# VHH binders against q6dbn1: the designs that were tried, part 19

Target 1, 243 residues: q6dbn1
Amino acid sequence: MRCISCREEYLPRNAGTCKECYVEAGETEEELKREIDDLKAKVAFLRLSSSLDHGTSSTSRSFTDVVLIASEDNAGSPPIPAHKSVLVSRSPVFKAMLENEMEESLSGTIKISDVSYDALRTFVYYLYTAEACLDEQMACDLLVMSEKYQVKHLKSYCERFLVTKLSPDNSLMTYAFAHQHNAKHVLDAALSQIVENMDKLTKREEYMELVEKDPRLIVEIYEAYLSKQVNTAAGGTSTSKTS
Key: E = the ipSAE of ESMFold2; O = the ipSAE of OpenDDE; V2 = 0.75 times the mean of E and O plus 0.25 times the DockQ between their complexes.

## First folded at step 9 (VHH; framework vhh_ozoralizumab_d1)

Design s3 (at its last look DockQ between E and O 0.80; V2 from the best seeds 0.72)
Fold by OpenDDE, look of step 9:
Structure s3 (fold): chain B 243 residues (1-243), chain A 124 residues (1-124)
Amino acid sequence: as target 1 above (243 residues)
Amino acid sequence: EVQLVESGGGLVQPGGSLRLSCAASGFTFSKYAMYWVRQAPGKGLEWVSEISSSGSYTKYPDSVKGRFTISRDNAKNTLYLQMNSLRPEDTAVYYCAAGSYRPFAPTKQYFDYRGQGTLVTVSS
């Protein structure tokens, strides 16, 4: 029989498609499902009750009622204008800050400490559009911001990006970073990478740094490593008895 | 909300001692390396002490080594800085800061959180 998709001859046991095309179709379906879920999440994030009909694509400066200021070592960063209504709708932390008779609410100025102007600008832009151009450093900066201001959608976005940038060379520090910021997906992915490359990574300077500064993380890594070794040993004994 | 609140600053004579405290809330204090940094009038931010999350590791610049001691109590979410043999050049606003690991910028120190600071004035 000929496959409906690739037109190649396949064994008659398959219902209209070859095994390869069936697997590819399944993978495509899964990818589309993920994309749909991501779009739904984005729409949900953007629909949060902002009275501001501001188009999803623009940070309109019109009728802004608050400014955010990046307080890094560089004195003189320009203020970033925003709408209180948008901030309140996207972040429970901003909501708490602005609904309370705090200085920030009265002055219309929010000072954000230990963030670069570019990171803050990108953060604010994301709150309006659910989009951000990320490199590795920006992803880390925004992940920290998302945790601090409890923007769950942004945190997930940053975690997904960081997982794609994971390598054996950055896995130890990524693990430590993820641990500090409760980035579970990044943490799990980094831990898997570490366990698979344990023989190489234990010789690195980063490993020794963690031994000295954060020995608890090393214990967790070894627990995961040992667990994997035990499971592998148990699975190997079951296949030898059936031959 | 994340808060770092410094206390213990004040006026002291040269050769005197002060103990600074920093009360942390709103984040998992025990997961972070903690730092003291200071800013003198007209100068940039200067690092003055580092302590690891567990407290087993400490580091000081040469400018304060042997005079300053950083410590922490994770059960109380509190950071301390014992300052002895104070000098006029130690006059600054002192800040408590929490630092995170950065996988893609190992040479740059990042502080995720920093307090409002406490003023230390060393003068005769």
Scores: ipSAE 0.811, ipTM 0.926, lowest interface PAE 0.5, mean pLDDT 88
Fold by ESMFold2, look of step 9:
Structure s3 (fold): chain B 243 residues (1-243), chain A 124 residues (1-124)
Amino acid sequence: as target 1 above (243 residues)
Amino acid sequence: EVQLVESGGGLVQPGGSLRLSCAASGFTFSKYAMYWVRQAPGKGLEWVSEISSSGSYTKYPDSVKGRFTISRDNAKNTLYLQMNSLRPEDTAVYYCAAGSYRPFAPTKQYFDYRGQGTLVTVSS
């Protein structure tokens, strides 16, 4: 018999697909399902939640009605033109700011302190496109902004990036960062790295600084470490129950 | 909405005292190490004090040690700076700031949030 997918001969009575091709097709199907879910989430994120906005006057670009200004940099950072309808659709915080606060709505200017121009520009680009070019520092900057403005889609995007950059060398500070910003996915991944490398990490200066400055994080790490040691021992010695 | 609002600044004679407050909202205050930093006219930002998230660890540069005391009340989401024996050199805008744990550049101190500042002027 010949597999209809890979055309290799096999001896089972099944004339459809061999075991190897069936497993590969199942893996491809799961990959495509993940891509479809990602695209659905992107489409949902990019949809506008309100059609109430009328095209009111804009000065620099057709139909823009607000500018964002990064006030951390030198005065004179380029203003970033945007649409209120996009901002309110992506962020409950901008929605509350622009629908309930006359100051920003009347002036048409949103000043954002403690952010670089590059981070703000990348953040706004993400609100329009669901895309951002990340490096390690930008991912942290955007994660903080995503929590501040409650842009969950961006927070998840930054979390996935940070997990891919996780290593034993950065695990302690990544754990502390994730704890501080409620980044659960990153938190769990960093904790696993810490627990697996405890002997090496407890000798680092970063560890000693955390013990001194934020011992609650250290307690949480040790509680997880002890729980893992108990569960590993129990799993290796557990007896079956037949009743 | 995240806010850090400083208050308590003003004009004080040399040798006087002043107490700054910083009201925090829109984030989990108890998860952040808090800082006072200041900026004298035409100068860069200078670290003035640090307090850990629980309040158990404090740190001061030599320029203010013994004169300034940082404290916090996590139940009220408020940071304080008691400034005694003030000198003309202490004239600056004082900001409260929330410290960030940052991977990839742990030797550099980052702040997630910073207030708008309150002016302290030490002069006759």
Scores: ipSAE 0.560, ipTM 0.809, lowest interface PAE 1.2, mean pLDDT 82
ESMFold2 (binder alone), look of step 9: mean pLDDT 81; pTM 0.814

Design s4 (at its last look DockQ between E and O 0.55; V2 from the best seeds 0.00; counts 0 for: pae E 2.6 > 2, SAP .708 > .668)
Fold by ESMFold2, look of step 9:
Structure s4 (fold): chain B 243 residues (1-243), chain A 124 residues (1-124)
Amino acid sequence: as target 1 above (243 residues)
Amino acid sequence: EVQLVESGGGLVQPGGSLRLSCAASGFTFSKYAMYWVRQAPGKGLEWVSEISSSGSYTKYPDSVKGRFTISRDNAKNTLYLQMNSLRPEDTAVYYCARDSYRPFAPTKEYFDYRGQGTLVTVSS
C-alpha cells in the first residue's frame, strides 16, 4: 500500500499515510494544539467580568475613568487614559488598588515611578489587546512590570520571548535577572545553558562578580551542575559514576 | 512596592562634607548589592559607589576614591554615602540604586533607581 502524501509503501494499518508522513502530521498537530491553547488563554485573559463589556479597548477615549502617569520618566509625561474595569480584570494588584479606598481610586490617577513612558504605554496596550511589540529591552521591562502587577499572561509572553534570545554569552546575567523577578521559565532555560557551558563561563569576569555580589546564585548553579552529573552517571551506568 | 528614598542633600562650600541616606522598603534589602549614582545637569548617570549585600566589599571610581565612603545598615534598611572634601564637580542629583541584572543592556548591569534623588550643590 502506498502513502498518499509521499507515495512510499507502508503497512496497511497506516490509513493511507506512511510512518514518516504520519509523524510529521502529528508534530504539526501538536504545534497547532499548542497555538489553540495559547489563543484560548488570550481570550480568557481579554475577557472582562461581563460579556457586555466588549466596548472597552485601549484606544477608546470614551468613558475612561483613570489615568496612569510615568512620573519618573519626565515631569509632565503624557497621561495614559484607561478604564478601571480593564485594569481590575487583568491585574489582582490593580484590583486591590482600585476597588478599595486607596488614594488612586479616589483621585483617578495612578503614578508609576519606576517605568519609562514607552514601557508604561506598551504595558497598558497589552492589557487591552494581549499584544506587544517586543525587543530584548522592552521584554525585560514588561516582565518586571508583569511581576509587579501580577499579569501572568504578559509575564509568560515576555518569558517565551527572552528564551528565544538566550545564548551562552548572556546566560549568567539572564539567570540572575530571572532569579530577581521570579521568572521560572527563563530561569530554568538559562540554568541549563550555564550548566552545559560551565568551563567557559567560570572563566568570565561576570562570573567572579556574581561570586562576590550574590554567592547564593553560584551555589544554586553548582548544585544543578552536580545533580546533572549524578543523573548522567546513573542514567548511563545505572550503578555509580565511573571515570 | 519597592521604594528608595534619598535624603541629606543640600548646599555646601567646596571642601565641605555631607552625609546622604537612602531608606529602602518593599524588598529584602540585605540581599541586594547597592549603588550610589549621580547625574549632573544635562549629563548622563555616573556611578560613584558600590557596596555588596553584606557590606563587606566596596568599590569607588578614581574621581571620588578617598573622599566618599559608602556604608549600609541592614537592620535599618538604610544605605549611606559620606561625602568629604566636596568639589564643585560633585554637584549633581544623587540616587541610590539596587543592583539589577539586565542581560541585554550595553553594560550587563542595570542601575535600578526609583527615588526622586537628593540634590547636592557645591559652590561658594
Scores: ipSAE 0.294, ipTM 0.579, lowest interface PAE 2.6, mean pLDDT 81
Fold by OpenDDE, look of step 9:
Structure s4 (fold): chain B 243 residues (1-243), chain A 124 residues (1-124)
Amino acid sequence: as target 1 above (243 residues)
Amino acid sequence: EVQLVESGGGLVQPGGSLRLSCAASGFTFSKYAMYWVRQAPGKGLEWVSEISSSGSYTKYPDSVKGRFTISRDNAKNTLYLQMNSLRPEDTAVYYCARDSYRPFAPTKEYFDYRGQGTLVTVSS
């Protein structure tokens, strides 16, 4: 029979598509499903409780009622204008800050410590658009901010990006970073990569750094490693009995 | 919320001693390496001490080595800096800082949280 999709001859008589095309179709379906879910999540994130249509153009300075200031060592970063309504809708932390009689609410100024101007600008932009151009550093910065301000959608976005950038060379530090900022998906992915490359990674400077700074992380890594080894050994003994 | 509150700063004569404290809250203190950093007037931030999560490892720059001692009490969520043989060049605001890892940054000491600081003035 000829596959309906690839028109190649395949042996099974009853299927309109070959196994390969069926698998590919399934993969495409799953990808589309993920895309749809992502779009839904984005739409949900962008929904404002207030009737204010803050589209992509909402970064306009018009009718802004709050400014955010990056307080790094460089005194004098320009303030980033924003709308309290947007901040409150995107972050429970901003909501708490702005609904109380704190200085930030009264002054209309929020000081953000230990963040660069660029990171803060990108963060604010994301709150309006659910979009950000990420490199590895920016992803880390935004992940930290997302955790601090409890912006779950951004955190997930950053985690997904960082997982795609994971390599044996950066896995140890990525693991430690993920642990510090409760990035579970990144943590799991990094741990998996570490366990698969333990023979190489234990010789790295980063490994020794972790041994010195945070030996508990090393213990966790070895626990995971041992668990994998035991499971592999147990699975190998079951296949030898059936031959 | 992560909070770091420094105390123990003040005016001291050259050759004198001070003990700084940092009270930590809002996180599991015993899981993090900690730093003391300082900023002198008109100068940048300078690292002055590092301690591991367990307290078993410490590190100092040459500028304070042999004079400063970092320690911690994890049961009390407190970081300490014993400063001996103080010099006028040690005059600065001293900050307690929590360690932060950056997987894609050059090998540098990073921290993600820092306290408000305590002023140490060494003057005759």
Scores: ipSAE 0.420, ipTM 0.758, lowest interface PAE 0.7, mean pLDDT 86
ESMFold2 (binder alone), look of step 9: mean pLDDT 82; pTM 0.824

Design s5 (at its last look DockQ between E and O 0.80; V2 from the best seeds 0.00; counts 0 for: SAP .682 > .668)
Fold by OpenDDE, look of step 9:
Parts: structure tokens; C-alpha cells; sequence
Structure s5 (fold): chain B 243 residues (1-243), chain A 124 residues (1-124)
């Protein structure tokens, strides 16, 4: 029989499509499902409880009522204008800050410590658009901000990006970073990478640094490594009995 | 909300002692290395002490080594700095800071959080 999709001859036991085309179709379906879920999440994130239909694409400076200031060592970063209503809708932390008649609410100024102007600008832009241009460093900065201000959608966005940038060379430090910021997806992915490359990574300077500064992380890594070794040993004994 | 609140600063004579405290809240304190940094008038931030998340590792610059002692109580989410043999050059605003690992930064460690600081003045 000929596959409906690829037109190649396949064994008659398959209903209309070859095994390869069926698998590809399944993968495509899963990818589309993920995309749909991501779009739904984005739409949900962008929904403003208040009537301010601020178009998804523009950080309109019109009728701004609050400014955010990056307070790094460099005195003099320009203030970033925003709307309290947007901030409150996107972050429980901003909501708490602005509803409790704190100094920030009264002054219309929020000081953000230990963040660069570029990171803060990108963060604010994301709150309006659910989009950000990320490199590895920016993703880390925004992940930290997302945790601090409890912006779950941004945190997930950053985690997904960081997972795609994971390599054996950055896995140890990425694991430690993920552990500190409760980035579960990044943590799991990094741990998997570490366990697969344990023979190489134990010789690195980063490994010795963690041994000295954060030995608890090393213990967790070894627990995962041992668990994998035991499972592999158990699976190998079951296949030898059936021959 | 993440908060770091420093206390214990004040006026002291040369050769005197102070103990600074930093109360931390709003984040997992025992996952972070903690730091004391200071800023003197007209100068940049200077690192003065480091302690690991568990407290088993400490580090000091030569400028304060043997005089300053950093410690932490993870059960109380509190960081301390014992300062002995204080000198006029130790006059600064002292900040408590939480450091994180940064896999893609030029420096492996970054301050994610920092307090408002406490003023230490050493003067006769």
C-alpha cells in the first residue's frame, strides 16, 4: 500500500499512513497543541481587568501615572513610565505595593534595585506585550525579576528559553542558578545534562567551586547520578533473561 | 515582597566595635550566598565580606581581614557582621546583599537583592 502522505510503499498492516508519517504527524500535533496553549496563556496574561484597552503592541506613554527607576550604581538612568493599572494586573507584588498606600503609591515612583536599565525596560515592555527579545543574560535577569515580582508567565517564558541554551559547559552554574530561583524546568534539564556528563564536569573549576560553597547541590547531583546508574543496571538484567 | 533590612550602624571611635544585622524576608534565604558591601562617600561599592549559603565558607578582602567577621543564622533569616578595630577609612554605608549564580554573566555571581543600608561613621 502507498502512504497517503509520502506516497511511499509501506507494509499493509498500517492504516493509510506509513509509520514514519504517522510519527511525524503526531509530533506536529503535539507542537501545535503547545503553540495553542502558549497563545492562550499569552492572551490570558494580556487581559486587563480594567477597561484600559492598551493595544498589545505599544507601551503608550499616554496617561502614565507611575515611573520605574533602575537603581544601579550608575546614578541617572531615565525613568520608565508605566500605568499602575497594568502593573497591578500583571504582578501581585505591584498590586500589594500600590494598593497599600505605600510610598510608591503616593509618590508615583517605584525604585527597582539591582537591575539594569535595559533589563527593567525589557521587563516593563513584557508586561504590556508578553514579548521580549532575550539573550542568555537577559533571560536570567528577567527570570530573577519574574520571581521577585511573581510574574509567572514571564518566569515560564524565561525558563523555556534557558532550557534551549543549556549545554554541558554551562550546566553546573545553570543548575545552581535554577535552584536559587525555583526554576524547576531549568533545574531538571540542567540536572539531566550534568548526570549525563558527570565524568567531564567533576573536573571543572565550577564543580570545585560548588563543592566549596554549596556542597548541598553536589549531594543532590550525586543522588540523581546514583539513581540513574541503579535504574540502568536494573534494566540491563531483564533483557538478558529472555534470550 | 523581598526585603533586606540592615541595622546596627552608628557613630563609633577609632578602635571601637560594631555589630551589624540584616533581616531578610520574601526569598529563600538559605539558598543564597550573602554579602556585606559598603560605599564610602564619593567612592564605589566595595565588597567587604562573603558567606556561603550554609555558612561553611567565608571570605574577606585584605582591607578587613582579621577585623571583620561575617556570620549567619538561617533559622532566623539573619546575616551579621562583627566589626572590630574600626578605622576612619571604614566609614561608609554598609549594605546587605544576596548573591546568585549567573551562568552567562562575565562574573559568576550577581547581587539579586540589596538592602537600603546602614551608616557606619568612625570618627574621633
Amino acid sequence: as target 1 above (243 residues)
Amino acid sequence: EVQLVESGGGLVQPGGSLRLSCAASGFTFDKYAMYWVRQAPGKGLEWVSEISSSGSYTKYPDSVKGRFTISRDNAKNTLYLQMNSLRPEDTAVYYCAAGSYRPFAPTKEYFDYRGQGTLVTVSS
Scores: ipSAE 0.807, ipTM 0.923, lowest interface PAE 0.5, mean pLDDT 88
Fold by ESMFold2, look of step 9:
Structure s5 (fold): chain B 243 residues (1-243), chain A 124 residues (1-124)
Amino acid sequence: as target 1 above (243 residues)
Amino acid sequence: EVQLVESGGGLVQPGGSLRLSCAASGFTFDKYAMYWVRQAPGKGLEWVSEISSSGSYTKYPDSVKGRFTISRDNAKNTLYLQMNSLRPEDTAVYYCAAGSYRPFAPTKEYFDYRGQGTLVTVSS
């Protein structure tokens, strides 16, 4: 019998598809389910308030009422105009700042320290569109900002990007970064890479630096490594047989 | 709300001492290596001292070694810099900074948070 997907011969236990195509179809379905969940989360993020729908008059639309300014380190950068309603709907931190803090609400200016103009511009663009053009450095910058301003949707977006960029060579520093910023998804992925490559990574300078500077991270890595060794031993260890 | 607030700056004569403080809030202070950095008028940012998250490791450049001492109190979320034998070239704005691990950068320091700074002027 021939598989309808790949057109190769097989023995039927699965009517019209071979085992290989059935497994691949299941994997594609899981990828599509993830994409659907991502789109649902994006829609929910963009529709946290009806403020955009409320301002349907021509005088209300496209009018900004606040500006964001990159820190003193980047003095002379252009102000980034924004809408308070967008900031408040996307970030509990901006909500508290603009609803309860008289200085920023009265002045109409939000100064954000320790951020480049490019990172701030990309961050604000994300608040409006749920999209960002990422590279490795921008993803780290935006993850830090997403933690600071409690923009969970952006944090998750940055985490997924960083996982796609993981390699054994960057796994130790990615682990430390994720631990520092409570990025659970990246943390778990990096830890898995470290555990699988312990022999190589324990010889690196950055490992020695972590032993001196943040030994608790080393303890956590070793606990994960030992747990995997127990699981491997349990899976391969025979119990005694009779007589 | 993340804050790093420096204090203790001022005008002092050469050979004098100052103790800078940095009060931290809004983040997990004990997860961060902390730094003092300074910027002299018309100059770039210069690293002055580093202390590990636990306080067990400290490092100084040759320009301040033996004169400056960094310390921290994780129970109070406070970073300190004891500055002795001050010289006119130590005149700068001093910033408290929280260091970040960065997986894709060359070996350079990145700061997640930095304070507004405190001015130290050393003049006779």
Scores: ipSAE 0.500, ipTM 0.775, lowest interface PAE 1.4, mean pLDDT 81
ESMFold2 (binder alone), look of step 9: mean pLDDT 81; pTM 0.822

## First folded at step 10 (VHH; framework vhh_ozoralizumab_d1)

Design t1 (at its last look DockQ between E and O 0.84; V2 from the best seeds 0.73)
Fold by OpenDDE, look of step 10:
Structure t1 (fold): chain B 243 residues (1-243), chain A 124 residues (1-124)
Amino acid sequence: as target 1 above (243 residues)
Amino acid sequence: EVQLVESGGGLVQPGGSLRLSCAASGFTFSKYAMYWVRQAPGKGLEWVSEISQSGSYTKYPDSVKGRFTISRDNAKNTLYLQMNSLRPEDTAVYYCAAGSYRPFAPTKQYFDYRGQGTLVTVSS
């Protein structure tokens, strides 16, 4: 029989498609599913929460424009204009800040400390578009911001990116970073990488630094490592009995 | 909301002592190494002290070593800096800062959070 997809002759045991085309189709389907889910998440993120559904009459105040200012050591970063309505819809923290008669709400100025202008600009852009061009540093900066301002969609976006940049060389520090910022996906991925390369990583300077400064992380790493070793030992004994 | 609020700054004579406090809120204080940094007029940010998450590790630059002592109370989410034998050159705004791990820039110190600072003036 000829495969419907590749038109190559295949053995009739396969239902209309060759094994290779079937596998490829499955992979494509999974990719499409992921894309659809990502798009759905993006649409959900971009949906402006209609102030109407929360019955509290007081929020009818037309959100005026606001400016965000990056306060780094260098006085004089240009303000980044934004809409209060957008900020409130994307971040519970901004919502809390702007709904309360706090100085930020009254002045129309939000000062954001310990963030670069570029990071802040990228952050604000993401709030409008759900898109960001990330490098490793930007991903870290935005992850921190996402945690601070409770922008879950951005946090997930950054985590996915950071996982793709994970290597044995950066795994220890990535783990520490992820742990600090409650980045679960990155944490799990980093931990897995560490456990697989434990023999090499324990000789690194980063390892010794963690031992000295944050020994709790080292304990967690060893717990995971031991767990894996025990499971591997248990699985090896079951296969030897069936031969 | 993440907040770091410094207090305890003021005017002191040379040879005097001050104790700074930093109250932290809105984040898991115990997950962060904490720092004191200062900025003198017309100068850049200078690292003054470091303390690990548990408080077991501390580090000081030579400029303040033996005079300053950093400590923390994780139960109270508070960072302290005891400053003794103060000098005119210690005059600065002092900031409390939460240190960040950075996997891709290990040599650079990053702070996730920093307070508004408290002014310390050492003058006769």
Scores: ipSAE 0.824, ipTM 0.933, lowest interface PAE 0.5, mean pLDDT 88
Fold by ESMFold2, look of step 10:
Structure t1 (fold): chain B 243 residues (1-243), chain A 124 residues (1-124)
Amino acid sequence: as target 1 above (243 residues)
Amino acid sequence: EVQLVESGGGLVQPGGSLRLSCAASGFTFSKYAMYWVRQAPGKGLEWVSEISQSGSYTKYPDSVKGRFTISRDNAKNTLYLQMNSLRPEDTAVYYCAAGSYRPFAPTKQYFDYRGQGTLVTVSS
């Protein structure tokens, strides 16, 4: 018989993986573990360096060449120094803003008035590290920012977090949020929760408010519910389901 | 790229009228409930009106009810506020804002986008 992975012959008593592939899998696992350890050390180093870039707040000290300013209600907040090269690399919106000699490129200041300082700081940190400490509120704030600045990898990160926090109790509003921001992964997960808990959810005050204020969402939910009922009644197969 | 741009503010005498406009771009306007909020000098933000995504539901606080009318044109991505019978206490910077659904604080209204504001001064 042949090894499933390398197609080399091996003795029939083996578990479907030849000794050479088993040894190579072990070596690959060890190499990946070492790479993970190296990445962890690099992340730790970068996190310390990023703290200095934001903690002392001087472009002359850290080679930063742009500042971002968050303001809710037009109140000023501490500037967040950053590197144009990082912003441009991570966001087509910042690329367009900064490479076309627009006002922001010339002034070295980007004003973002629809976000809290904490959300903006966390957003910038993610652009440098691909990491963020999320809670439920921050994940929503960053998802909105990721859509505004077209940062797809952050949007995916926020979506994965929101799915882990999904419950029947928050499914209706999570669906509405995901629909509003074209967050397909969260949308599909929330819809599944809604459909399975329809009897309880249709009794909630927030459901009735959506019927009055945004009935399009309710129509979509019912269309999906009816489609699921037809699908399960028709006896579809689980082996054809992977995507 | 995302923009909300208010216009139509100015100086008006008590009892007069103004119509504010808010031009939206860079997002799907029709997916958002829209709001007018205002900020008098030295004060916090006060919501002034709300309109649902289709325009079928509107709401006003008692302070402006009967005098202000919110409307929207989803084909033109524009929000309006007709302000009649203006009073000196209506003097403020008026902002348009796009409402967000939030799964973890469903009774609190969040705004994803807010404009730069337009000043309305009601003075004799």
Scores: ipSAE 0.624, ipTM 0.839, lowest interface PAE 1.0, mean pLDDT 81
ESMFold2 (binder alone), look of step 10: mean pLDDT 82; pTM 0.829
ESMFold2, look of step 11: ipSAE 0.555; ipTM 0.806
ESMFold2 (binder alone), look of step 11: mean pLDDT 82; pTM 0.826
OpenDDE, look of step 11: ipSAE 0.820; ipTM 0.932

Design t2 (at its last look DockQ between E and O 0.87; V2 from the best seeds 0.71)
Fold by ESMFold2, look of step 10:
Structure t2 (fold): chain B 243 residues (1-243), chain A 124 residues (1-124)
Amino acid sequence: as target 1 above (243 residues)
Amino acid sequence: EVQLVESGGGLVQPGGSLRLSCAASGFTFSRYAMYWVRQAPGKGLEWVSEISSSGSYTKYPDSVKGRFTISRDNAKNTLYLQMNSLRPEDTAVYYCAAGSYRPFAPTKQYFDYRGQGTLVTVSS
């Protein structure tokens, strides 16, 4: 019987497709299923609250009703207009800030310290679209903001980006950064890089700085290194002993 | 909500002392090296002191060494700055800041969080 997809003859097995084409179709199906799950998560993130969806009248208009101001440098950054409804639906921190009678909810102004205008603009864009253009520094800035404002979807987005940028040269500081922010996916990937490059990394200035300033991180690295050596040593067999 | 709230600032005469406090919440305080930075009128931010996450390492610039002492209490999530022998040039807004490890710009100190500051005025 000839395969429908590649036209090669094969033993009857898979309803007119050869083994190679059948496996390829299964791999494509799994990739599409992952993409569907990712899109479902993005749609869930972008939904506004149910009360806002059903509470609008035919004459309702949406207006920006709050501004955000970056204050990394002296005052003078342009204000970023936004909707309280979007901020509240994406962030429990903005919900607490804006639904209570706090200064920000009454003034209509939110000052955010220690961020550049570009980082704040990118963060607000993400709250509306679930998209952001990242580079290495922006991903770190937004991961920190995602923790500060409890935006889990953004944290995951930044983590995936940081894993793609991981290298031996940045692995020690990436590990330390991920440890500070409970970024487990990045943490595990960085640790693997460190363990595989231990001889070179233990001689670097960053390593010596960590020994002095945060020795617990070094202990954790060595514990992982020792565990790898036990699991990979000389193919030795585990034996049960009673004594 | 992440917060760093400074307190203890005020007006003091030259040669006097003040103790600043910074209460931290909303993040894992014990994972951060902490800093005091200050901004004098018309000037940029100036580093004043650093303390490691465990509290075992401290560092000061020459301008304050011997006069200022940074400390922390990780059980109370609180950072302190004891300032003695104050001078008029110490007049500034003092900020508590949490230091960040950054993998892509290792020569520049980044702060993940900074408070609103507390004013210290040293004058006769």
Scores: ipSAE 0.517, ipTM 0.789, lowest interface PAE 1.3, mean pLDDT 81
Fold by OpenDDE, look of step 10:
Parts: structure tokens; C-alpha cells; sequence
Structure t2 (fold): chain B 243 residues (1-243), chain A 124 residues (1-124)
């Protein structure tokens, strides 16, 4: 029989498609599913929570334009204009800040400390578009911001990116970073990488740094490592008995 | 909301002592190494003390070593800096800061959070 997709002759045991085309189709389906889920998440994120459902008409009038200022050591960062309504819809923290009679709500100015202008700009842009151009540093900065301002969608976005940048060389510090920021996906991925490369990583300066500064992380790493070793040993004994 | 609020600054004579406090809220304090940093007028930010998340590790620059002591109470989410034998050159705004592990810039110290600072003036 000829495969419907590749038109190559395949053995009739396969339901209309060759094994290769079937596998490819499955992979494509999974990719599409992931894309659809991502799009759905993006759409959900971009939906402006219609403040209409909470009957207090009075709060909608209070959402005027706001400026965000990056307060780094350089007193000269330009303000980033934004809409209070957008900020409130995307971040529970901004909502809390702007719905109360705090200085930020009255002045229309939000000072954000310990963030670069570029990071802040990117962050604000993301709140409007659910898109960001990330490098490794920006991803870290935005992850921190996402946590600070409780923007879950952004945090997930940053985590996914950081996982793709994971390597044995950066795995220890990535793990520590992930642990600090409760970035579960990054943490798990980093831990896996560490465990697989434990023999090499224990000789690194970063390892010694963690031993000294954060020994709890090292304990967690070893627990995971030992768990894996035990499981591997148990699996090896079961295959030898069936021969 | 993440907050770091420094207190305890003031005017002191040379040779005097001050104790700074930093109250932390809005983040998991116990997961962060904490730092005191200072900025003197017309100068850049200077690191003056480090303490690990558990408090078991501390580090000081030579400029303050033997005079300053950093400590923390994780149960109270509070960071402290005991400053003894103060000198005019210690005059600065002192900031409490939460350190970050950064996987891609290991040589650069990053702070995720920093307070508004408290002014310490050492003058006769």
C-alpha cells in the first residue's frame, strides 16, 4: 500500500500511513496543540477584566493614565506611560496599588526600584501584547518582575524561555535562581540537568559557593541524585532476572 | 507588595555606634541572601555587608570589617546592621537589599529588591 502522505510503499500492517508519517503527524499534532494552548492563554491574558462586573461604577473613572519610572541609580530614566486600566487588569499588585488611596494612585506615578529602563519597558510592553523579545538576562529580569507584580502569564513565559537556555554550565545557578523565585519548571529542569552531570558540577566554583552560602540547596540536589541512583539500580535488577 | 524598609539611621559622632534595621515584606525573606549597601554623596553604590539566607555565612569588605556586623531574624523578616567605631567616611545612605542568584552573569551582583534607604551621618 502507498502512504497517503509520502506516497511511499509501506507494509499493509500500518493503517493508511507509513510509520514515519504517522510519527510525524503525531508530533505535528502535539505541536499544534501546544500552540493552540499558548494562544488561548495569550488571549485569556489579554482580556481586559471588565471592571463592569463589580457594580461599583465609581472605580472605573479613577483609572487615568499613569507613568512608570525605573528608579535605578541613574536619576534620568524616562517615564513609561501606561493605562491604569491595563495595569490593574494584568497585575493583582497593580490593582491593589491603584485601587487604594496610595500616593501612586493619586500622583499617577509609579516608581519601580531595582529595574532597568529596558526591563521596565519590556515589562510594560508585555502587559499590552503578551510578547517580549527575551535574552537570558531579560528573561531573568522579567521573571523577577513577574513575581513581584504577580503576572503569572509572564512568569510562565520566562520560565519556558529559561528552560531552553539551560546547560550543565549554568545549571547550578539556574537552580538557585529558580528556587529563589519559586520557578518550578525551571527548578525541575535545572535539577535534572544537575543530577545528570553531578560528577562534573561538584568540582565547579559555583558548587562550592552554594555549599558555603546555601547548603540547603545542596542537600536537595543530593536527595534528588540519590533518588535517581536508587531507581536506576532497581530497574537494572529487574531486567537481569528475565534472561 | 514587596517592601524593604530601613530604619535606625541618624547623626552620630565619630567613634559612635548605630544599629540599622530593615523590615522585609511581600517576598520570602528566608530564600534570599541579604545585603547592606551604601551610597555616599557623589559616590557609587558600595557593598558593606552580606549574609546568607540561613545566616550561617557573612562577608564584609575591608573598609568595615571588624566594625560592622550583619545579622538577620528570619522569623521576623528583619535584617540588622550593627555599626561600631563609626567614621566620617561611613557617612552615606544605607540600603537593605535582597540578593539574587543570576545564572548568566555570575560575576555581577544583582539585587532583586532594595529599600529606600536610611541616612547615616558621622560628624563631629
Amino acid sequence: as target 1 above (243 residues)
Amino acid sequence: EVQLVESGGGLVQPGGSLRLSCAASGFTFSRYAMYWVRQAPGKGLEWVSEISSSGSYTKYPDSVKGRFTISRDNAKNTLYLQMNSLRPEDTAVYYCAAGSYRPFAPTKQYFDYRGQGTLVTVSS
Scores: ipSAE 0.802, ipTM 0.923, lowest interface PAE 0.5, mean pLDDT 88
ESMFold2 (binder alone), look of step 10: mean pLDDT 81; pTM 0.815

